# VH-VL binders against Lactate racemization regulatory protein (larR), part 9

Target 1, 221 residues: Lactate racemization regulatory protein (larR), of Lactiplantibacillus plantarum (f9uss8)
Amino acid sequence: MVLTDIEYLLSYLEAHHVPTIKKKRHTYLTYHGLAEHYTYVLKDGIIKNSIILQDGREYNLSYIAKPDVISLLRDEVSRSTDQPFNVRIESEYATFYQVNRVAFWKYVNSTPELQNYVKNYYRKKLSENILRLQRMVMNGKKGAICAFIYSLVDLFGRKVNEGILIDFVVTNDDIAGFCGISSRSSVNRMLKELRTDGVITVKNHKFIIQDVSYLLDQIAN
Below, E stands for the ipSAE of ESMFold2; O stands for the ipSAE of OpenDDE; V2 stands for 0.75 times the mean of E and O plus 0.25 times the DockQ between their complexes.

## First folded at step 3 (VH-VL)

Design g2 (from g1 with heavy chain S55E, light chain A50K; framework fv_adalimumab_6cr1; at its last look DockQ between E and O 0.02; V2 from the best seeds 0.00; counts 0 for: pae E 9.6 > 2, placed apart)
Fold by OpenDDE, look of step 3:
Structure g2 (fold): chain C 221 residues (1-221), chain A 121 residues (1-121), chain B 107 residues (1-107)
Amino acid sequence: as target 1 above (221 residues)
Amino acid sequence: EVQLVESGGGLVQPGRSLRLSCAASGFTFDDYAMHWVRQAPGKGLEWVSAISWNEGSIYYADSVEGRFTISRDNAKNSLYLQMNSLRAEDTAVYYCAKDEGYSYGWYFDLWGQGTLVTVSS
Amino acid sequence: DIQMTQSPSSLSASVGDRVTITCRASQGISNYLAWYQQKPGKAPKLLIYKASTLQSGVPSRFSGSGSGTDFTLTISSLQPEDVATYYCQKYNSAPYTFGQGTKVEIK
């Protein structure tokens, strides 16, 4: 059996009986900056990564819904900005491997598969952020929201009769944080417009995309 | 005190072999990748080889690939460089260097004093 | 392989001057760049890593910037003890290539 890089890591962690922690929804995985002794690997669940800006605003980076090393980006961001990096649990529960940081990098530096994982991780994150920036800059706030909603399809999308259900509750505050929109009223207004225009609907606090083409048209590709 | 001490350098004829050693102290040797970096007289630094803590990853510069062999003995806190088929262009001060160890990629936060290898007929 | 090119190869400046050294990678290396100082007859010393993070114990007059392919080492106020050759080094992956070096002298 050929394992993916992340699967390799997980198998290694399991084999070595690395401790896990389980956290409840809307709790935070606490990081202590560069002094943090652990590298965390999401084993199961859904989390949201975010950074806290100097002015206290929260900027949402991404949802992670599959096993991943969630602290890699933190390490990069924290080293450069000394900004707090938050991981909020979004699923009912999330389970993390708590790996000694030194040990983690020993593994990475000695294992080609893990090196590849790390490289790909950074490439992926960079690419995602570039696209995100482009969308934010080129498409305005509404475009950014459209892009964000569309991005949820890959993570949480499920085809239903009415369209594509985003099977995950996303709050307007979360949207604002993902799109860099400081005005909640603005987010609400734009979402209302999308609903009015038949682009999306909301059922049980979840989005249903009814017109994917509209979203795509609002996104600079 | 944290230090690296190279040894084994000397004068050798082309085509001959030489083995360099590096003794590490003051840190947990087997936690870090180790490197050899060389510097020809009056020239710049050239990375030569790297070996991870458990020898799981080994890398060589193209200039030495197939001729040099990096190894380590964690029990002895020692790094080695077996240099075969030496050439004049291998003449350099050879530094043992420690990887920083706490991030992706390998850069060097500790260096030895170096040992001179002179390859000449 | 990724080539690392420094410029200038040498420079001479007065004490107190602002000195800038550049390092260019032939391909993107993100921020996986380190700067080293090597004084005559001595082993290199790490100055900066992650392109802009100052190594502990290094004077604050040293700074690094850049990402991707273009990087800069700056000495805000050159001091006599800064006479050395400076090297950039990529560490995103093997080979861990150094730049050619920049020799800094005092006028």
Scores: ipSAE 0.021, ipTM 0.561, lowest interface PAE 6.7, mean pLDDT 89
Fold by ESMFold2, look of step 3:
Structure g2 (fold): chain C 221 residues (1-221), chain A 121 residues (1-121), chain B 107 residues (1-107)
Amino acid sequence: as target 1 above (221 residues)
Amino acid sequence: EVQLVESGGGLVQPGRSLRLSCAASGFTFDDYAMHWVRQAPGKGLEWVSAISWNEGSIYYADSVEGRFTISRDNAKNSLYLQMNSLRAEDTAVYYCAKDEGYSYGWYFDLWGQGTLVTVSS
Amino acid sequence: DIQMTQSPSSLSASVGDRVTITCRASQGISNYLAWYQQKPGKAPKLLIYKASTLQSGVPSRFSGSGSGTDFTLTISSLQPEDVATYYCQKYNSAPYTFGQGTKVEIK
């Protein structure tokens, strides 16, 4: 079989009868800082990674909306087994392969195709982290929000007559958490400005991007 | 009332230091990037420094880099400029200015009335 | 760094005259150009951004045009309250450089 590296991983897990678990919307798969014995691979659904800051605020890191491994920050010999992120289900349900962490790395270490998946996984995550850091260094809240909204196009974007629909509900609280903004009211105010300027509109709680060039001007460098 | 008020200017001798402050009121200070712009007597406007809303980006004009330090305290709605190793050519009215807070900076839609710094023997 | 050159450095005109001020960037800055008015003894005030967009509350006799490297501020009918120095400013990237200014006087 000639498969992409994620397709190979999924077929490998199925061939080894790795069990799955199913979780409902807004429940947690894992919690930051607690010991974890399993590696999870998203089979279907959408999840959000986050961490809890010292002052209790939730800082959002990323969505995973396509099959992928939840985290590879630990290997079978790592001195820390703490889960690096909170993982919350954002779709109605999400399904995960659940494999023992040590067993997962034994599979990888013995299988060149899975080693290739891991190499590409790290390259992909490094690229995603660069985009996340870009949001953190923006000169103002509106610019950070523009960069974040643009980043949703690859994950959830669909072309429609009115512009680009972001076909997933992303709340003002979620945006605040992704942009490092302390209040929902600041996000709401900035989104109102973007709506007034004709950059976005909201339909059925979903964004439609009407002026992509405005967003690109914020991130074009 | 929406305003920016600068303070901390005065007469100083070359080589000494001053710290300027800018107090913001009537708008949400931590939504926006902030700037210092100066104007020597009888001369034009010179951009001096910028700081992003979350302090993630800080920029200086070449003429002041290494000598001036911009900072902000969002809890106090205040912007600061620490000016070290002052020279006669630093003599100017110093303005605090707000921009729209986009990545590359935008235009300055709110200005203070300025504080005069005079550097002379 | 990108240099911003204004022309003329000063001018005198009569009330009702059309006044034109130019600003040239040493490299392309797209439409990331603002114009400011500074009346004697006062802080600058934003007039125009994005080269041609009039700031709220600014009289319609002010207009801006241009893109790339060449920009123009026009006052269609000069009024006594327009006595000021006018500055262009690029904002495509740091540094946020101003032109040297154009002083407008009534004769």
Scores: ipSAE 0.006, ipTM 0.587, lowest interface PAE 9.6, mean pLDDT 86
ESMFold2 (binder alone), look of step 3: mean pLDDT 92; pTM 0.932

## First folded at step 4 (VH-VL)

Design s11 (from f3 with heavy chain G105D; framework fv_ebronucimab)
Fold by ESMFold2-Fast, scan of step 4:
Structure s11 (fold): chain C 221 residues (1-221), chain A 122 residues (1-122), chain B 111 residues (1-111)
Amino acid sequence: as target 1 above (221 residues)
Amino acid sequence: EVQLVESGGGLVQPGRSLRLSCAASGFTFDDYAMNWVRQAPGKGLEWVSGISWNSGSISYADSVQGRFTISRDNGKNSLYLQMNSLRAEDTALYFCAKDEYYEYDSGYFDYWGQGTMVTVSS
Amino acid sequence: QSELTQPRSVSGSPGQSVTISCTGTSSDVGGYNYVHWYQQHPGKAPKLLISEVSNRPSGVPDRFSGSKSGNTASLTISGLQAEDEADYYCSSYTSSSTYYVFGTGTDVTVL
């Protein structure tokens, strides 16, 4: 059997007895700017990466919902480097491998499979960020919300009789943060309009996309 | 029958703290946003704070920001308002109000409690 | 504090029609259809009377109606009854904040 890049990494960390840490919903694993010597690898759970803007608003960068390294942006050479963003737990619990950063990069540099993982990681993250920037530049606030909801299909989408269920509860505050909208009440108003127009509905606090073509029509290409 | 019953009001000195509670019944509490609205004697209505169904979204009026904390306990069908650094201007009847939606602010308040009186004076 | 302008008082005789205005800006009343009206009898909690400009909840008599033109929403009470003597408050969504804005309130007197 050939392991995927992430399965190989997880097996390697387990074999080396790397300690784990478990955190509960809406607590923070780490903060933007915190000086730490760890690289974190998500073992299970769902997390959200964000930064806090100078005016106190949270700008959300991504959800991670399956095992992966949280970030590889920090320098491998220095002992202590500031964390690039906040990491908040979104599932009931999330579990992480807590790897000494210098040791992590030593493992990578000695293992061709992990070197390949890192190359693929950077390519994927760069591609995802370019697509996100493209959508942000070409869409207004309503278009940004439509693009964001549509992007959740890949991460949490599940086909149901009524349409596509987004099998995760996303708050208006989180949507505001992902879309660069300063008012969560503005988000609420736009979501009520989409619901009234039959584009989405809400069941058990989760979105169901009923009119996919409307969402796509609001997204600039 | 939907019922909202506020408690915890009373006479309190300036600079002190007070905690208000609202007991909800007759609906699925954890499906709806909840709000606190106050009314000073002889004055109009002023929105104080709102909290979404799961506490994921919380906001405050500028007049209370940094002093008041809204919270909820869905297991107990209860809404709370922790009021710190109380001022004479906070003297008002405090209403608990149920939103029509799981998120707050653009919706309407379909049910209100009877209110609990908070008097801030010596 | 409330930001929407209402007349301080309105009066009428039984059977007459009265209208209460609620004036805001393009960032609240004029920009959105999220204007709500509440009725408050002396010593009682407010009660929802009209939602989303013109929607009437079950149990509210059809003599209460709401409308909006530009930056002004209006509540009209036709066939005025003694029981209508109360304070009336409008509220609106605002794009500049995550909180509700209430009107200054109007005292309706039935002569």
Scores: ipSAE 0.318, ipTM 0.681, lowest interface PAE 2.9, mean pLDDT 86

Design s2 (from f3 with heavy chain S106F; framework fv_ebronucimab)
Fold by ESMFold2-Fast, scan of step 4:
Structure s2 (fold): chain C 221 residues (1-221), chain A 122 residues (1-122), chain B 111 residues (1-111)
Amino acid sequence: as target 1 above (221 residues)
Amino acid sequence: EVQLVESGGGLVQPGRSLRLSCAASGFTFDDYAMNWVRQAPGKGLEWVSGISWNSGSISYADSVQGRFTISRDNGKNSLYLQMNSLRAEDTALYFCAKDEYYEYGFGYFDYWGQGTMVTVSS
Amino acid sequence: QSELTQPRSVSGSPGQSVTISCTGTSSDVGGYNYVHWYQQHPGKAPKLLISEVSNRPSGVPDRFSGSKSGNTASLTISGLQAEDEADYYCSSYTSSSTYYVFGTGTDVTVL
């Protein structure tokens, strides 16, 4: 039977009896700068990766809403053993495989399928990082918000009669953090403009995208 | 200049119904979420219900779920709270509160009405 | 009912500082910067005092300040004045079930 790279990884970890840890909403799995011996693999749930900027603001890097390795920036030989970012649970619960870092890399080095997963992982993350850079530097604040909302379609999008429902509550604080905007009131004002223009609406605290073409037109390149 | 004026309170027997109204002026009513907050005599504040700018989001405190219904009429700049199956523990001063945001929950209440007293007693 | 824990009362003398804590969980105070403070004088409607942890609205004296550490937000009143005698309530966004939650309230007495 043909498994996706992610399904193969999960079946491999399960077959090797790798322990799991379960965390509740808005608790942290790990912190930027924390010295840990583990590589974490999301089994179930939704998480948010972030860093704390020099001025104390939180800058949000990504949501992960599907099973995946949280980060592969640390290897078995790196002198940097610190976690690269904060990991906060955004679903009611999230479950992770907690793999010793050295053991994880031994698994990868002995298994061609896991080596393929790692190659695909780095390509995907590099592509996502380039898109985030484009969102932050090539678009104005409104364009950054439009690009961010559109990026949620892949993770949380579901077709409904009114348009595309983003089936996840995203706060103004989260949007500000993803877009590098220092003021929640600025986010609120720009979201009001999008609602007034019929681009988005809100139902049960969740966005509904009514005009996808408008969002795409606001994105640079 | 922003005014929120509650009305409809009074003395009512347990099990009966009462409808509260809040007349808003001095701001663009349909841009903001609205909330009902109550305070029993000598007690603290309790959030009762919230409604978004377009009625697309509505929520209630567990204590009133299934008994109270929040609604708004943007054409009349008015907020309502239909209170059914009233209990003695619903006795409180009911405040109309304007959210600073189009959605309830996240924002703060920048303006409050003077409140209307609801007394549930036989 | 309110879910955020505040001390029932705090007292101080004129010119001193008092601090009121507001303790919740990672799903409210600890998880978001949507913590607000309201001041209520006897017989009056509540008035917004501090928004979003530490922002002071126009018209609120500089002696009022807010902060947050972990699951606890704090309101500090420096240079306590007689007119500060009032009830103080914190509030927070919550992701658990009810989207908005108030604190239990704190009565500030100026001795």
Scores: ipSAE 0.276, ipTM 0.717, lowest interface PAE 4.9, mean pLDDT 86

Design s21 (from f3 with heavy chain Y102F; framework fv_ebronucimab; at its last look DockQ between E and O 0.64; V2 from the best seeds 0.00; counts 0 for: pae E 15.1 > 2)
Fold by OpenDDE, look of step 5:
Structure s21 (fold): chain C 221 residues (1-221), chain A 122 residues (1-122), chain B 111 residues (1-111)
Amino acid sequence: as target 1 above (221 residues)
Amino acid sequence: EVQLVESGGGLVQPGRSLRLSCAASGFTFDDYAMNWVRQAPGKGLEWVSGISWNSGSISYADSVQGRFTISRDNGKNSLYLQMNSLRAEDTALYFCAKDEYFEYGSGYFDYWGQGTMVTVSS
Amino acid sequence: QSELTQPRSVSGSPGQSVTISCTGTSSDVGGYNYVHWYQQHPGKAPKLLISEVSNRPSGVPDRFSGSKSGNTASLTISGLQAEDEADYYCSSYTSSSTYYVFGTGTDVTVL
């Protein structure tokens, strides 16, 4: 059985008895701007990366809902670096491998499989950020919301009779933060419009996408 | 003017059933989620149940789960609460409340009825 | 059965400022900005006072303000008036066992 790159990383960390830490929902693993000596790898759970802006607003960057390195943005081989963003736990619990930064890169540099993981990591993250940028600048606020909702399909989507269930509670604040919308009322209004138009509905407090085509039409390609 | 008028309250014995109604006017009823909130005599507010605009999302407090059923008729601008297997601790003034954002992971109650009293006693 | 914790009572003289705390957990008050405040006079239905931590609805005097830090939200009444004597309840969206949760309520007395 051939392991994927992330599976290889996880197996490697486990084999080397790297310690793990477990965090509760809505606690923070790290904070933006703080010195960090570790590289964290999500083992299980869901987290949200965000940045607190100078004016106090929070900008949400991404969900991570499967095993992956939390961030390699600061990828210098050094003892410590400033954490690039906040990491909040969104699932009931999340478990992380806590790897010394120097040790992590020593592993990477000595293991072709891990080098491949890092390469693919950057490709994936670059792609994600390009799409995020498109959401923010294209098709206005409503388009941004549509794009964001659609992006949740790969993370949390499940096919149901009524459409695609987003099997995760995403708050209006989260949506606002992901889309760079400062007015919560604006987000709510636009969501109501989508509801009224039969694009989305709600079941058991979660979004159901009923018209994927509509969402796609609102997304800049 | 937004108006919410509860009815159906009364005195019942434990184990019996009662159905509450709330008549809404002054706003587009089917655009908003609705909730039931109760208040025992001399006690605080307790959320009981909520229902989205199209009944696609429903939620209950643990204390009433399995016994109470919330429903609505948008054609009649009405909210209902079917209460079965009533207990003494269900004695309370029951309010219907309009909810702005229930279905989107948030909600506050900007309008309340005056409530209907339910008394469960042997 | 889950409730947000409020002080039983708060009192002040006319013109003073009083603060009511509402303490929850990371699953409710601390997890979201969906804390709301209601005012209830004796024999009356509750009235929305503050929505979403700090938003004041039309008609609510600016002497009412809300804030939140960590797992604790606060309602501040400045320039206390006789008419402010009432019960005050916080509420929050919660991702735990229930969808909404109310605070235990606070009786505000104007001395």
Scores: ipSAE 0.018, ipTM 0.632, lowest interface PAE 6.2, mean pLDDT 89
Fold by ESMFold2-Fast, scan of step 4:
Structure s21 (fold): chain C 221 residues (1-221), chain A 122 residues (1-122), chain B 111 residues (1-111)
Amino acid sequence: as target 1 above (221 residues)
Amino acid sequence: EVQLVESGGGLVQPGRSLRLSCAASGFTFDDYAMNWVRQAPGKGLEWVSGISWNSGSISYADSVQGRFTISRDNGKNSLYLQMNSLRAEDTALYFCAKDEYFEYGSGYFDYWGQGTMVTVSS
Amino acid sequence: QSELTQPRSVSGSPGQSVTISCTGTSSDVGGYNYVHWYQQHPGKAPKLLISEVSNRPSGVPDRFSGSKSGNTASLTISGLQAEDEADYYCSSYTSSSTYYVFGTGTDVTVL
């Protein structure tokens, strides 16, 4: 049995007795632009990464719903303390390993398996961001919404009789923020169109994707 | 023109039941979430209950949970509120309010009825 | 019952500007752009005045504007007129079982 790179990281942190911190829904773990002393690794829960634009609007970058490092954008240099984005807890609770930033990078530099994790992490994040950018540029607002809804399948998808349940309440404001859409009424209108066309439905405030192929087609075209 | 007309209010004794109705016209009723909002005399607004376009989502304020039941009949363009175990603090003007979206919660109420008065007193 | 804090009353003379604050938490006003404002004249139903922080519905005068900073949303009425005398309520989405949270209400008096 071979551990995945994230499983290896989690086992390493446990073996080295790294402390955990637990945060409640809608509190912030970190704020964009504030001092940072730690590298955080999500152990359990769901979080949302975002930045606040100059006009005060929130632009959403990602949900993280599986164990992973929250960010590796800050370098190893002790003088830099800026947080690259806001981290808000979206589940009832979230638990994090809290690793001193300098100590984290010493672990990485002394451990080939963690070096491999970091290499794969950057490659994965770069690829995800390039794909997201391509979808936004090529397909406009409708394509962005379809791409975003499809991205929720990996994070929260569960097969049910009606289709694929997205087992998490995603607000239309969050969708607007993820898709760079300034008008929430545009999001509301497009979601209504997808519902009336039989592409999605909503039950208990959660999406059910009824036509996955339609979403994929909108991304490709 | 969008219209919401409430009915069924009146004077009732504590512990008894009352059923409110809201008749909707001027829009595609089954495309929108509907809500009940109440206002005690001289007081502010309090959301009571919401129901999605197809009744697939239903929620209540904590103050009425277990006592009130919201329902809708899309074939009749009608919204209902069954109010059981009424208390003096349920005395209020009850408004029917249309959501701008097919789910309740995040939207705004673009249209309101004139309200029906419920007085719970011995 | 209501969760969002508004001043009980504000007053001004015709032509002046008044601002009504609506203060909540990061789980409602601060967490979402789902802040709406309703105007209620005595004996009448509430009417939507501002949606989604700053959007004016068709028919609402340009004198009404909305904004938000942190956990506080604000409604500003410029060029105050006699017909603006009414109660004003903010509302916000919340992720709790009470999906709509209303403000305590503000009575606006003109002159």
Scores: ipSAE 0.502, ipTM 0.759, lowest interface PAE 2.3, mean pLDDT 86
Fold by ESMFold2, look of step 5:
Structure s21 (fold): chain C 221 residues (1-221), chain A 122 residues (1-122), chain B 111 residues (1-111)
Amino acid sequence: as target 1 above (221 residues)
Amino acid sequence: EVQLVESGGGLVQPGRSLRLSCAASGFTFDDYAMNWVRQAPGKGLEWVSGISWNSGSISYADSVQGRFTISRDNGKNSLYLQMNSLRAEDTALYFCAKDEYFEYGSGYFDYWGQGTMVTVSS
Amino acid sequence: QSELTQPRSVSGSPGQSVTISCTGTSSDVGGYNYVHWYQQHPGKAPKLLISEVSNRPSGVPDRFSGSKSGNTASLTISGLQAEDEADYYCSSYTSSSTYYVFGTGTDVTVL
């Protein structure tokens, strides 16, 4: 196993000539609750997972910004399953391998390296969900925003002279949806507090984290 | 009450320079991005330039890039536009506009000055 | 240079409804809820009328409403009054080169 789990999966899909599809910014790959016959694997691009709440608000769950399977949350045998969430493209384009669900699981069940990928995928997703639950129970809305901004470091973080640049535009609407905050103005007020306290600044519509220790103090680890 | 007062406009010949100022009051100036918007006689609104709360992000319309420089002095609650190499097509009423957000682009202009007229003619 | 497309003019009698469109792309009007509307009476500075698609600031009459569908935002004036005669501009955040873009402007004429 000289390749990482995901590298092995991608190589396997390429060797089996699995077709790809390309979707542009702000279009949807899938919608919550609708039937889908394919497993999708992100090849390149950035996507956002979300659900629509009963009152029509969009609640954002996560970004996927590196190659990964979009979802494995349903059974292994059905030809189609209801999708667990909406998937929207956030980059200019995103490219996905499109593999029939039943074929995907046949590949996995016959290939030990893919079985290892799937086991690690579930462990990774469980860990990520535990972190999401921690964010939900942070002290107030400010704690949720701090935890969310910090979570972007691993996805989009890049060191620059001014601190850690989050090299991706995240709007106040997006932040509100990730943090369960009903008002974009409340997000702006909390961001102002962080700016005033020297924790963050904004350059070219992107965050720069100037005091990462402050953000870490808001996160259980 | 929020007030934005522009000054520095006038009649100038092409190739000359002008410096516009905008004095702000009635709000915490360094909490917000600021913008210049212009309107040529009988024409629509054109965004000219924007500057974030701390001058960390600055952008210009293509038509003024390299000729105009936006700046702010948060200690004096003032916004500036240095306009070099003026052309006839720069003739317009120049408005100072307060952004609702600390960064320009995603907010809206909730308060506007009355504008200062710049006329460039030979 | 980049502009959102608005009709040049719209007219109506007092009490009627008029709608002004503002058409952009997926990189601005279609992609973000940062679409705003401004009213400008002759000889006056613009004033904010609608923010973030549909939010009405305090002091703006409820006959003004905003909406968006796809790449097109709309401003509706229900129950048109003489004082509504003015120019109307939309604006949007854009992920393209300038970050702000205004619409071409619409002259609303009342009887």
Scores: ipSAE 0.000, ipTM 0.499, lowest interface PAE 15.1, mean pLDDT 85
ESMFold2 (binder alone), look of step 5: mean pLDDT 92; pTM 0.934

